# Ledger of designs, part 327: VH-VL binders against q0atu2

Target 1, 119 residues: q0atu2
Amino acid sequence: MLDKKARIRTSREYRNVFEKGKRLSGRFLIIYYVENALDNNRFGFITNKKIGMAVIRNRIKRQLRAIVREYQGQVKNKHDIVLVARAGIGKSSFEGMEKDYIAIMKKAGLFARNANKID
Key: E = the ipSAE of ESMFold2; O = the ipSAE of OpenDDE; V2 = 0.75 times the mean of E and O plus 0.25 times the DockQ between their complexes.

## First folded at step 16 (VH-VL)

Design ui13 (framework fv_recibokibart; at its last look DockQ between E and O 0.89; V2 from the best seeds 0.83)
Fold by ESMFold2, look of step 16:
Structure ui13 (fold): chain C 119 residues (1-119), chain A 121 residues (1-121), chain B 108 residues (1-108)
Amino acid sequence: as target 1 above (119 residues)
Amino acid sequence: QVQLVQSGAEVKKPGASVKVSCKASGYTFTSYYMHWAKQAPGQGLEWIGEINPKSGGDNYNQKFQGRVTMTRDTSISTAYMELSRLRSDDTAVYYCARDKFYWEELYFDYWGQGTLVTVSS
Amino acid sequence: QIVLTQSPGTLSLSPGERATLSCRASESVESEYLHWYQQKPGQAPRLWIYGASSRATGIPDRFSGSGSGTDFTLTISRLEPEDFATYYCQQYGDTPHTFGQGTKLEIK
């Protein structure tokens, strides 16, 4: 579970990421990201109705939160990052989503903080 | 009427730089990402990168990383692409194109007319 | 990166004939992210089909797109003189965004 400090919560916080940042597309995800003025990273999650029914969208959000939590120690500090689930993500496996997250974070230069790697 | 109007053709020598402009009209310039693409003679299209015109945040195709710089001037609704250390295989038509800021139905809906850059000794 | 391979490279047909243009991806691409552009000599590309099957505004219904996974098709049911051009498929499903090399549809 992500700590409350690691969550993007308000519409203003989300809009700041979209307007002040940049983006990168992956197979199942788009990330929008911007450097923040905090001591920590914050994550936001967007799923839309086009992905499927609420049960499916809630499952996708839970899976993405789990992936983010698993790799949060590898993310460069002081970033606000919004993960947007794209169409077709409901057909992907957890492993497929995880691989896409790793790839897109590496392309963004956000993922490769080896000081926090375990084992 | 959405329009993207690009600067005129350029002839450059190897090792020089070129800066191509793309002036937008008919829409809110800072509400759409701007992209650039290359089309060498007789070749297909190759994506160069994109810029968030509101923040100036950019991402480039790795093939162009280190030689390309994208900028903009929001006061005149104009995007720029500068390509440095030109070589003969940079001879091409360069296009600007826009897409939406947000994540749904992303495609290049409007394109500039293109700018021919010729690199010759 | 995802490579898009279009076939045939050149297609020579007469007005009134049916044209079928193929786009094959090196990896699966969700249909929502697969687009087609038309380009005539001396002109910029124009959005033609988006999301594999949706026609852009003003595109005649003789154009249809289909496909999923790695195989996508643009079909022109009855060619008009203005349809002779080069057609590119494009994926917006991964970065870098890539284009096929084009199919040149030329008059016989």
Scores: ipSAE 0.774, ipTM 0.900, lowest interface PAE 1.0, mean pLDDT 91
Fold by OpenDDE, look of step 16:
Structure ui13 (fold): chain C 119 residues (1-119), chain A 121 residues (1-121), chain B 108 residues (1-108)
Amino acid sequence: as target 1 above (119 residues)
Amino acid sequence: QVQLVQSGAEVKKPGASVKVSCKASGYTFTSYYMHWAKQAPGQGLEWIGEINPKSGGDNYNQKFQGRVTMTRDTSISTAYMELSRLRSDDTAVYYCARDKFYWEELYFDYWGQGTLVTVSS
Amino acid sequence: QIVLTQSPGTLSLSPGERATLSCRASESVESEYLHWYQQKPGQAPRLWIYGASSRATGIPDRFSGSGSGTDFTLTISRLEPEDFATYYCQQYGDTPHTFGQGTKLEIK
């Protein structure tokens, strides 16, 4: 899925995004995002036990990673972005998650202007 | 005790700008997001936007995009909302309100007392 | 955006009576993200119920919240004089975080 260099991996990296960034709440996702000093974007994913059992949480993470990978080339450069799964995401289809991701990323202005986006 | 104290009432002409302040006390200012809401006379509430007091990162309602600017001064635990190009329908009471920094329990648990902004010729 | 519609617009009741306030969402909202606020004239809104059914600190147990999906309800089992005010529902399920237009609970 995502390359190691495209992943937020440490607690410190996550904390940095939360503290120095901004947030935007979507239907199924809350994104926290901040500019980084790298040549690539990094993504983090957060699920909690309220969403469901570990199997469900892992499924959701897998799906979100797939979505992020699909659109990673269209995201503005030099950003750290954390996706927090919200309540109800487990009831959503993959297409629903994708739609929400696109919507929230557009609202955040994180997609490149020349990107081919799904409406 | 948590308190949000806003600046006093403002009277402005159309086309002018207004800047409302919200001073926080009784808690760590940078540990909560600050929101702003609009309430026109006799009407309901409308969300304007939010700001991360720690970083200054902001997110606005598209309805107010281009006219609203949210800032903060951490040294005095004060948030600011500036609304430009004022028009008559901007006449309202404006509130600041806080919610949690993280994604848990996102609701407005404390509000400022409100600031009346009147826009008239 | 998610539109919240409250009903009735005005509810006239006497102390001691039961009050039922409705909040309908234009699309499904998770209970965790549906909240209620109380506002009295000349005052700021005050958090009353959060997560559809949890009372805020200091809120009497005569207040209760329920509902899921698109239909939510605030109930006051036995009205006290201090309960007469305007109540607003709010959703935090999407941006913008919209409010209902409010239900004014007034003395009959």
Scores: ipSAE 0.836, ipTM 0.937, lowest interface PAE 0.7, mean pLDDT 95
ESMFold2 (binder alone), look of step 16: mean pLDDT 92; pTM 0.938

Design ui15 (framework fv_recibokibart; at its last read DockQ between E and O 0.90; V2 from the best seeds 0.89)
Fold by OpenDDE, last read:
Structure ui15 (fold): chain C 119 residues (1-119), chain A 121 residues (1-121), chain B 108 residues (1-108)
Amino acid sequence: as target 1 above (119 residues)
Amino acid sequence: QVQLVQSGAEVKKPGASVKVSCKASGYTFTDYYMHWAKQAPGQGLEWIGEINPKSGGDNYNQKFQGRVTMTRDTSISTAYMELSRLRSDDTAVYYCARDKFYWEELYFDYWGQGTLVTVSS
Amino acid sequence: QIVLTQSPGTLSLSPGERATLSCRASESVESEYLHWYQQKPGQAPRLWIYGASSRATGIPDRFSGSGSGTDFTLTISRLEPEDFATYYCQQYGDTPLTFGQGTKLEIK
């Protein structure tokens, strides 16, 4: 599990990301992201019933959290990032999700220049 | 009724810049992202980018990055697309189009009437 | 990027006939993110089918969309004179968003 300080938890925090940030659509994820005034990044995760049953949604969230944790140190600082699971993600492998995450984060320019796990 | 009304045709020289406007009416401007698309004469459509009407946050097609700037003025429900360092192959009709602010429905349900931009020496 | 290839480029038919338009994606696209637009000369595109199979508001039921994965189809069961136009498919399954090159449906 992500550290509490690294999590977007409140509706207000989510709304802030949506209203003040940008969005980018990937294969399995849409990311909404905005700079924050903190010294750390925060991540939020959204899955809806269209993705599947609760068990599936929870699995997807666990997988996305694992991916986010893996690459967290390579993401530009001071960002709030919300990951929205898209249709088809339930059929994707973990590697597929990871690949999409990397791709979309690159497109968004959210990886630090010294990132070394994304090549 | 929902309407997106774009500015008139433009004629520019190579190297110049053009700024096209798209005025929205009949709905809450900030409830929809604004997109822009390019259609060269006799060709298909090409996505240029999108802008968050609330924040001005934008994402562009990499093909246009460095030359395109999208802005908006919420006070008059107007979005703008500026293209700089114009080339002859920038000659096209440019469209604004909206989709929903959130991810529930991501398609372009309304379009502007288009703005012809002609780049010629 | 996802490339959408439409076929045929031009389709010449007469009113009353059945029209079948194809849109093939270079990689799989979820149906929810595949859309069709109609465009007539001198006019802006208009949303026609969204989510591969849902008709936009006001679209006659002679229009239908189907398909999944990499193959999508727009079908007009019985062509009306006003149906002759160019149709574009569009994917929202990845960035950058992309359109097919269009199928021009012209009167024979």
Scores: ipSAE 0.916, ipTM 0.961, lowest interface PAE 0.5, mean pLDDT 96
Fold by ESMFold2, last read:
Structure ui15 (fold): chain C 119 residues (1-119), chain A 121 residues (1-121), chain B 108 residues (1-108)
Amino acid sequence: as target 1 above (119 residues)
Amino acid sequence: QVQLVQSGAEVKKPGASVKVSCKASGYTFTDYYMHWAKQAPGQGLEWIGEINPKSGGDNYNQKFQGRVTMTRDTSISTAYMELSRLRSDDTAVYYCARDKFYWEELYFDYWGQGTLVTVSS
Amino acid sequence: QIVLTQSPGTLSLSPGERATLSCRASESVESEYLHWYQQKPGQAPRLWIYGASSRATGIPDRFSGSGSGTDFTLTISRLEPEDFATYYCQQYGDTPLTFGQGTKLEIK
């Protein structure tokens, strides 16, 4: 669901996020993030073999991509963000991952402010 | 081998600032995140925040947000933590501790010896 | 934030006895992210047990860690004089990172 320009694609791009950015740990995710020089946000995803079998890891990636797509309009522009799956994520529900993503993105200050309407 | 050596004890008045240093040796300074923690007299430990030594990017415990600044100088393998607008309850020993740069096996394997900061009227 | 509550606050025992130290989390913490540190007076904390049950390098076999979810335990099977110290649990399961308030293990 993420188009080509919203993807972190190369090892070099991933490494740039790790080396030039910062991180935050959540229940099921760690995010590494950095401001980029583009007009848009880009997202990357990491699941390693410790997370579970390939079927489980593929399901996790699919679910995380869906969550990111759903909330991408709320993310402040010009950021590269890598989501790393943590131990225990394979036992979490979609709703649990979604809640954790929202919480960690808020802690990182990556969601755009929503102004309160007066009238 | 791995060693984290912190600056000496400091005495400050309320409202002042303090800057504590943590010099690393025995490893590649930029391969590990640096963390800071507070231990008030006779009390437990409280996490203050962390800094990416390569980028200088930081994240702080909300409790300290707005009063803490973490920096580093990679040319001398040294991390710094500055705490401003000091209050009497900031009297504590402050520790630096390192953690792996990536997401696996995250724990504090080496700690500095601690720096006593006393805030007195 | 995840609150870690250690009990008892102080544990008074003699060398040779078995010690059991408790750490309870306000929310579930994956075992991989629950750690224990030992601290003696005037010294920095030292990593003791990581991932709930793995001993750090050089830690004696008499120390064992266990638990999952919200309940974690550090056990010392037979106390030696050098084991009398304060022990802290710490979680890396969510930001901010938090420590328990410690259990002081002292000679009765």
Scores: ipSAE 0.842, ipTM 0.922, lowest interface PAE 0.7, mean pLDDT 92
ESMFold2, look of step 16: ipSAE 0.809; ipTM 0.914
ESMFold2 (binder alone), look of step 16: mean pLDDT 93; pTM 0.946
OpenDDE, look of step 16: ipSAE 0.850; ipTM 0.941
ESMFold2, look of step 19: ipSAE 0.802; ipTM 0.910
ESMFold2 (binder alone), look of step 19: mean pLDDT 93; pTM 0.946
OpenDDE, look of step 19: ipSAE 0.836; ipTM 0.941
ESMFold2, fold request of step 20: ipSAE 0.834, 0.811, 0.832; ipTM 0.921, 0.914, 0.919
ESMFold2 (binder alone), fold request of step 20: mean pLDDT 93, 93, 92; pTM 0.939, 0.940, 0.936
OpenDDE, fold request of step 20: ipSAE 0.912, 0.913, 0.913; ipTM 0.960, 0.960, 0.960
ESMFold2, last read: ipSAE 0.824, 0.827; ipTM 0.916, 0.919
ESMFold2 (binder alone), last read: mean pLDDT 92, 92, 92; pTM 0.936, 0.936, 0.939
OpenDDE, last read: ipSAE 0.914, 0.914; ipTM 0.960, 0.961

Design ui16 (framework fv_recibokibart; at its last look DockQ between E and O 0.92; V2 from the best seeds 0.82)
Fold by ESMFold2, look of step 16:
Structure ui16 (fold): chain C 119 residues (1-119), chain A 121 residues (1-121), chain B 108 residues (1-108)
Amino acid sequence: as target 1 above (119 residues)
Amino acid sequence: QVQLVQSGAEVKKPGASVKVSCKASGYTFTSYYMHWAKQAPGQGLEWIGEINPKSGGDNYNQKFQGRVTMTRDTSISTAYMELSRLRSDDTAVYYCARDKFYWEELYFDYWGQGTLVTVSS
Amino acid sequence: QIVLTQSPGTLSLSPGERATLSCRASEDVESEYLHWYQQKPGQAPRLWIYGASSRATGIPDRFSGSGSGTDFTLTISRLEPEDFATYYCQQYGDTPLTFGQGTKLEIK
């Protein structure tokens, strides 16, 4: 889905995004994001117990990874981005999550100059 | 005792800038986002934006983009909001308010007392 | 952006009466992200109800919140003199964060 190079893996890496970055809230997602010192983007995913049982949280993670992979070429380089699934995301369709992701990434200014074409 | 204490009232001419301060006490300043909101006289509340006080990272309501700058000084636990190119419809009380860093229980649990900014020719 | 429309704009009632304040969202807001604030003249807003139905610390149980989707309600079962104020709903379901225009609850 995403290469290992493009994944945020450690708790220290996650904390760095939360503490050193900024955030935006969408209907189903909150993103936390910060510029990194790498030559690539990295993505992290959080689906805490409030959302539901493990099978539901794992399905949501798979759907979010698929969305991120589809649009990763449009994301400005050198960013660490953590997607946090909010309450209610389990009621969303894949298309609903995708729409929310596109909207929030545009609001964050994280899409490249032709971001309006991916809508 | 969590407190947010704002700077005093300001009177400005159109075209000028104003910088409002919000001094935090009773909690770890860098562990909560700081927000700013506008309330024009006799009207409701409008969200201006937020700042991560640890990093200085900010996000603004598009209605204020290009005219608002949020900063902070962590050594004195103080957040700032500067609004430039003031117009008469910027006359309002401006509030600071805090919420948590993380996605749980996001609401404004403490507010500053407000700062009246009057823009008058 | 999500527009919150409160009704009525002004509600004139006497102490002891029941008050019902409405907040309608232009699109779905999860109840966890719908909040109510009370504001008295010359004062900052104060968190009153969070997550649509949870009372903030020290808020009397005559205040109750309910609703989901696009329709939310704040009810005061028996008005006390100190309850006369303006009440705002607020959503944290999408950026920009937005408030309703307020319902002024005034003494008849």
Scores: ipSAE 0.735, ipTM 0.899, lowest interface PAE 1.2, mean pLDDT 91
Fold by OpenDDE, look of step 16:
Structure ui16 (fold): chain C 119 residues (1-119), chain A 121 residues (1-121), chain B 108 residues (1-108)
Amino acid sequence: as target 1 above (119 residues)
Amino acid sequence: QVQLVQSGAEVKKPGASVKVSCKASGYTFTSYYMHWAKQAPGQGLEWIGEINPKSGGDNYNQKFQGRVTMTRDTSISTAYMELSRLRSDDTAVYYCARDKFYWEELYFDYWGQGTLVTVSS
Amino acid sequence: QIVLTQSPGTLSLSPGERATLSCRASEDVESEYLHWYQQKPGQAPRLWIYGASSRATGIPDRFSGSGSGTDFTLTISRLEPEDFATYYCQQYGDTPLTFGQGTKLEIK
């Protein structure tokens, strides 16, 4: 899925995004995002036990990674972005998650202008 | 005890700008997001936007984008909301309110006392 | 945006009576993200119920919240004189955050 360099991996990296960034609440996702000093974007994913059992949480993470990978080429460069799964995401279809991701990323102004941008 | 104390009432003419302050005390200012809401006379509440007091990162309601600017001064635990190009329908009481920094328990547990802004010719 | 519609607009009751306030959302809102606030004239709103059914600190047990999906309810089992105020529901389920237009609970 996502390359290792495109992943937020450490607690310190996550904390940095939360503290130095801004947030935006969507239907199924809250994103925390901040500019980084790298040449690539990094993504983090957070699910909690309220969403469901481990198998459900892992499914959601897998789905979110797939969505992020699909649209990674359209995201503005040099950003760390953490996706927090919200209550109800487990009830959503993949398409619903994708739609929400697109909507929230647009609201955040994180999508670059290109010919492949989805409306 | 947690307190949010806002600046006093303002009277402005159309086209002018107003800057309302919200001073926080009784808690760590940078550990909670600060929100602003609008309440027109006899009307309900509208969400204006939020700001991360630690970083200054902000998120505005599109309805107010282009006219609102949220800032903060961490040295005095004070948040600011500036509204420009004022018009008559901007006449309202403006509130600051806090919620948690992280994604748990997202609600406004404490509010400022409100600031009346009157826009008239 | 998610629109919250409260009903009735005004509710006139006497102390000791039961009050039922409704909040309807234009789309599904998770209970965790539906809240209620009380506001009295000349005062700021005050958190009253959070997560659809949890009472804020210091809120009497005569107040209760319920609901899911698009329909939420605030109930006061036995009205006290201090309960007469305007109540607003609010959703944190999507941006922009939105409030209902409020229900004014007044003395009959």
Scores: ipSAE 0.841, ipTM 0.938, lowest interface PAE 0.7, mean pLDDT 95
ESMFold2 (binder alone), look of step 16: mean pLDDT 93; pTM 0.944

Design ui17 (framework fv_recibokibart; at its last look DockQ between E and O 0.89; V2 from the best seeds 0.84)
Fold by ESMFold2, look of step 16:
Structure ui17 (fold): chain C 119 residues (1-119), chain A 121 residues (1-121), chain B 108 residues (1-108)
Amino acid sequence: as target 1 above (119 residues)
Amino acid sequence: QVQLVQSGAEVKKPGASVKVSCKASGYTFTSYYMHWAKQAPGQGLEWIGEINPKSGGDNYNQKFQGRVTMTRDTSISTAYMELSRLRSDDTAVYYCARDKFYWEELYFDYWGQGTLVTVSS
Amino acid sequence: QIVLTQSPGTLSLSPGERATLSCRASESVESEYLHWYQQKPGQAPRLWIYGASSRATGIPDRFSGSGSGTDFTLTISRLEPEDFATYYCHQYGDTPLTFGQGTKLEIK
């Protein structure tokens, strides 16, 4: 689970990312992102209705939260990032979602280059 | 009714820059992303990039990264694309096109009429 | 990046004939993100089919789109003189966005 400070919670906060930021489309995800004025990152999640019923959408959200948590130490600080599930994500594996997240975050320039060089 | 009206044809020498404009009317300019595409003579379409007209946030096709700059002036509902260090293979018609701001039904529903840029010695 | 390969490059037919235009993607594209545009010489592209199979507003029902995964088609059941144009497929399934190279549908 993400810490309370690392969550985008209100409709206004989500709208701010959409209106003030930019976006990038991947195979299973679209990210909207913007620099924030905080000392930390915040993440939001939106599941498309075409994914399926609530149980499936909640599973996808849980999986995306796990992926974000796994890589959060590699994300450049001071960003609000909303992950929007695209059509087809319900058929993907956890590994497929993870690969897409890594790819789209790299394309967005949101990963720190030297995060994995630790002695 | 939605209209996208682009600036007129340009003739440039290699090494110069060109800035094409796209004036929007008939909708709320800041509520749709603006895209640019290139079409060389007798050839297909190539996506250049997009800009959020409200924030100015942009993303470019890597092929054009470093030579393209997209901007806008919200007071006159106008988007701009500037291409620098022009080469002869930049000779093309450049189009603006819009799509929805959000994630559903993403396609280019309206296009500008195109701007011919000719790069010759 | 996802490469869209259209075939044939040029299709020469007469009015009244049936046309079938192919678009193949190098990777699977959800049909919602596969689109077709029509372009006539000297004009901008026009949205024609979106989401693989849905006709844009005002597009005649002689045009139909189909396909999924990597294989998509645009079919014109009976060609009219105004249908002779170049048709491009387009994917919004991954960045960078890409177009096919086009199929020029020309009058024999």
Scores: ipSAE 0.798, ipTM 0.910, lowest interface PAE 1.0, mean pLDDT 92
Fold by OpenDDE, look of step 16:
Structure ui17 (fold): chain C 119 residues (1-119), chain A 121 residues (1-121), chain B 108 residues (1-108)
Amino acid sequence: as target 1 above (119 residues)
Amino acid sequence: QVQLVQSGAEVKKPGASVKVSCKASGYTFTSYYMHWAKQAPGQGLEWIGEINPKSGGDNYNQKFQGRVTMTRDTSISTAYMELSRLRSDDTAVYYCARDKFYWEELYFDYWGQGTLVTVSS
Amino acid sequence: QIVLTQSPGTLSLSPGERATLSCRASESVESEYLHWYQQKPGQAPRLWIYGASSRATGIPDRFSGSGSGTDFTLTISRLEPEDFATYYCHQYGDTPLTFGQGTKLEIK
């Protein structure tokens, strides 16, 4: 799991990303992202009741955290990134989510070039 | 009432640049994302990109990347789209349109009246 | 990118008739992210249906939207003279955002 220092935790932190950042809509995820003044990246995760019951939402969050952790070292430094789960994500496989994450992060230019990227 | 009023028609030569404006009124300019779309004569709509009016953060269609620049002036609630290295197939009506700042409802509920840009030698 | 294909390209009908417009997506789109716009000549597009089946404010109930997955439909139960226009479907399900090529509903 992600370290505490790598998590967006407060409403204020989330609001800051939304207001000061920009967004990019993917198939299963919308990312909001902004540069921060820290030495590390922070990630936030948002699911709503439209996605499903709490058990489903928690599963999705767990899966997204796993994906983010897997590629954490490949993300450009000093960014706050919020992942918003979109409708239909519950129907997707883990691999599908991962593929979408990679695609959207590439489109956003958030991956480092020297990273071992998966196409 | 919500209004998006765009700048007037433009006539440009190939290789030139054009900057279209979209002035918003009747709502909080920084509380909605602004999008731009292209409609060639007799054709459908093509999405160009979006901008966060509050931060200036932008996201462009790759088709237009390198030639399009979206900006805004919050003091006058105006968004701008600049298209450079114009060519004949850039001839079109360009629209600004807003959607919600957050992710709950993502659609274009209000549009500008459009700006005709003609590119000809 | 997700390609939206509308059919027919042109639909010629008379007032009082039923109109059925189709929008097919190259891949599945959640209903929440499929929308319809109406456009008349010389005017900007106007939001008509959002979320596949919800009428925008002021849209009469003779208009209805339906569908899921890759197939979506806009239906006009009884055409009024003011309904003749071009209708575009739109997906907000993936970047880049895309539109159908439009269906022109013209008077016979």
Scores: ipSAE 0.851, ipTM 0.941, lowest interface PAE 0.7, mean pLDDT 95
ESMFold2 (binder alone), look of step 16: mean pLDDT 93; pTM 0.943

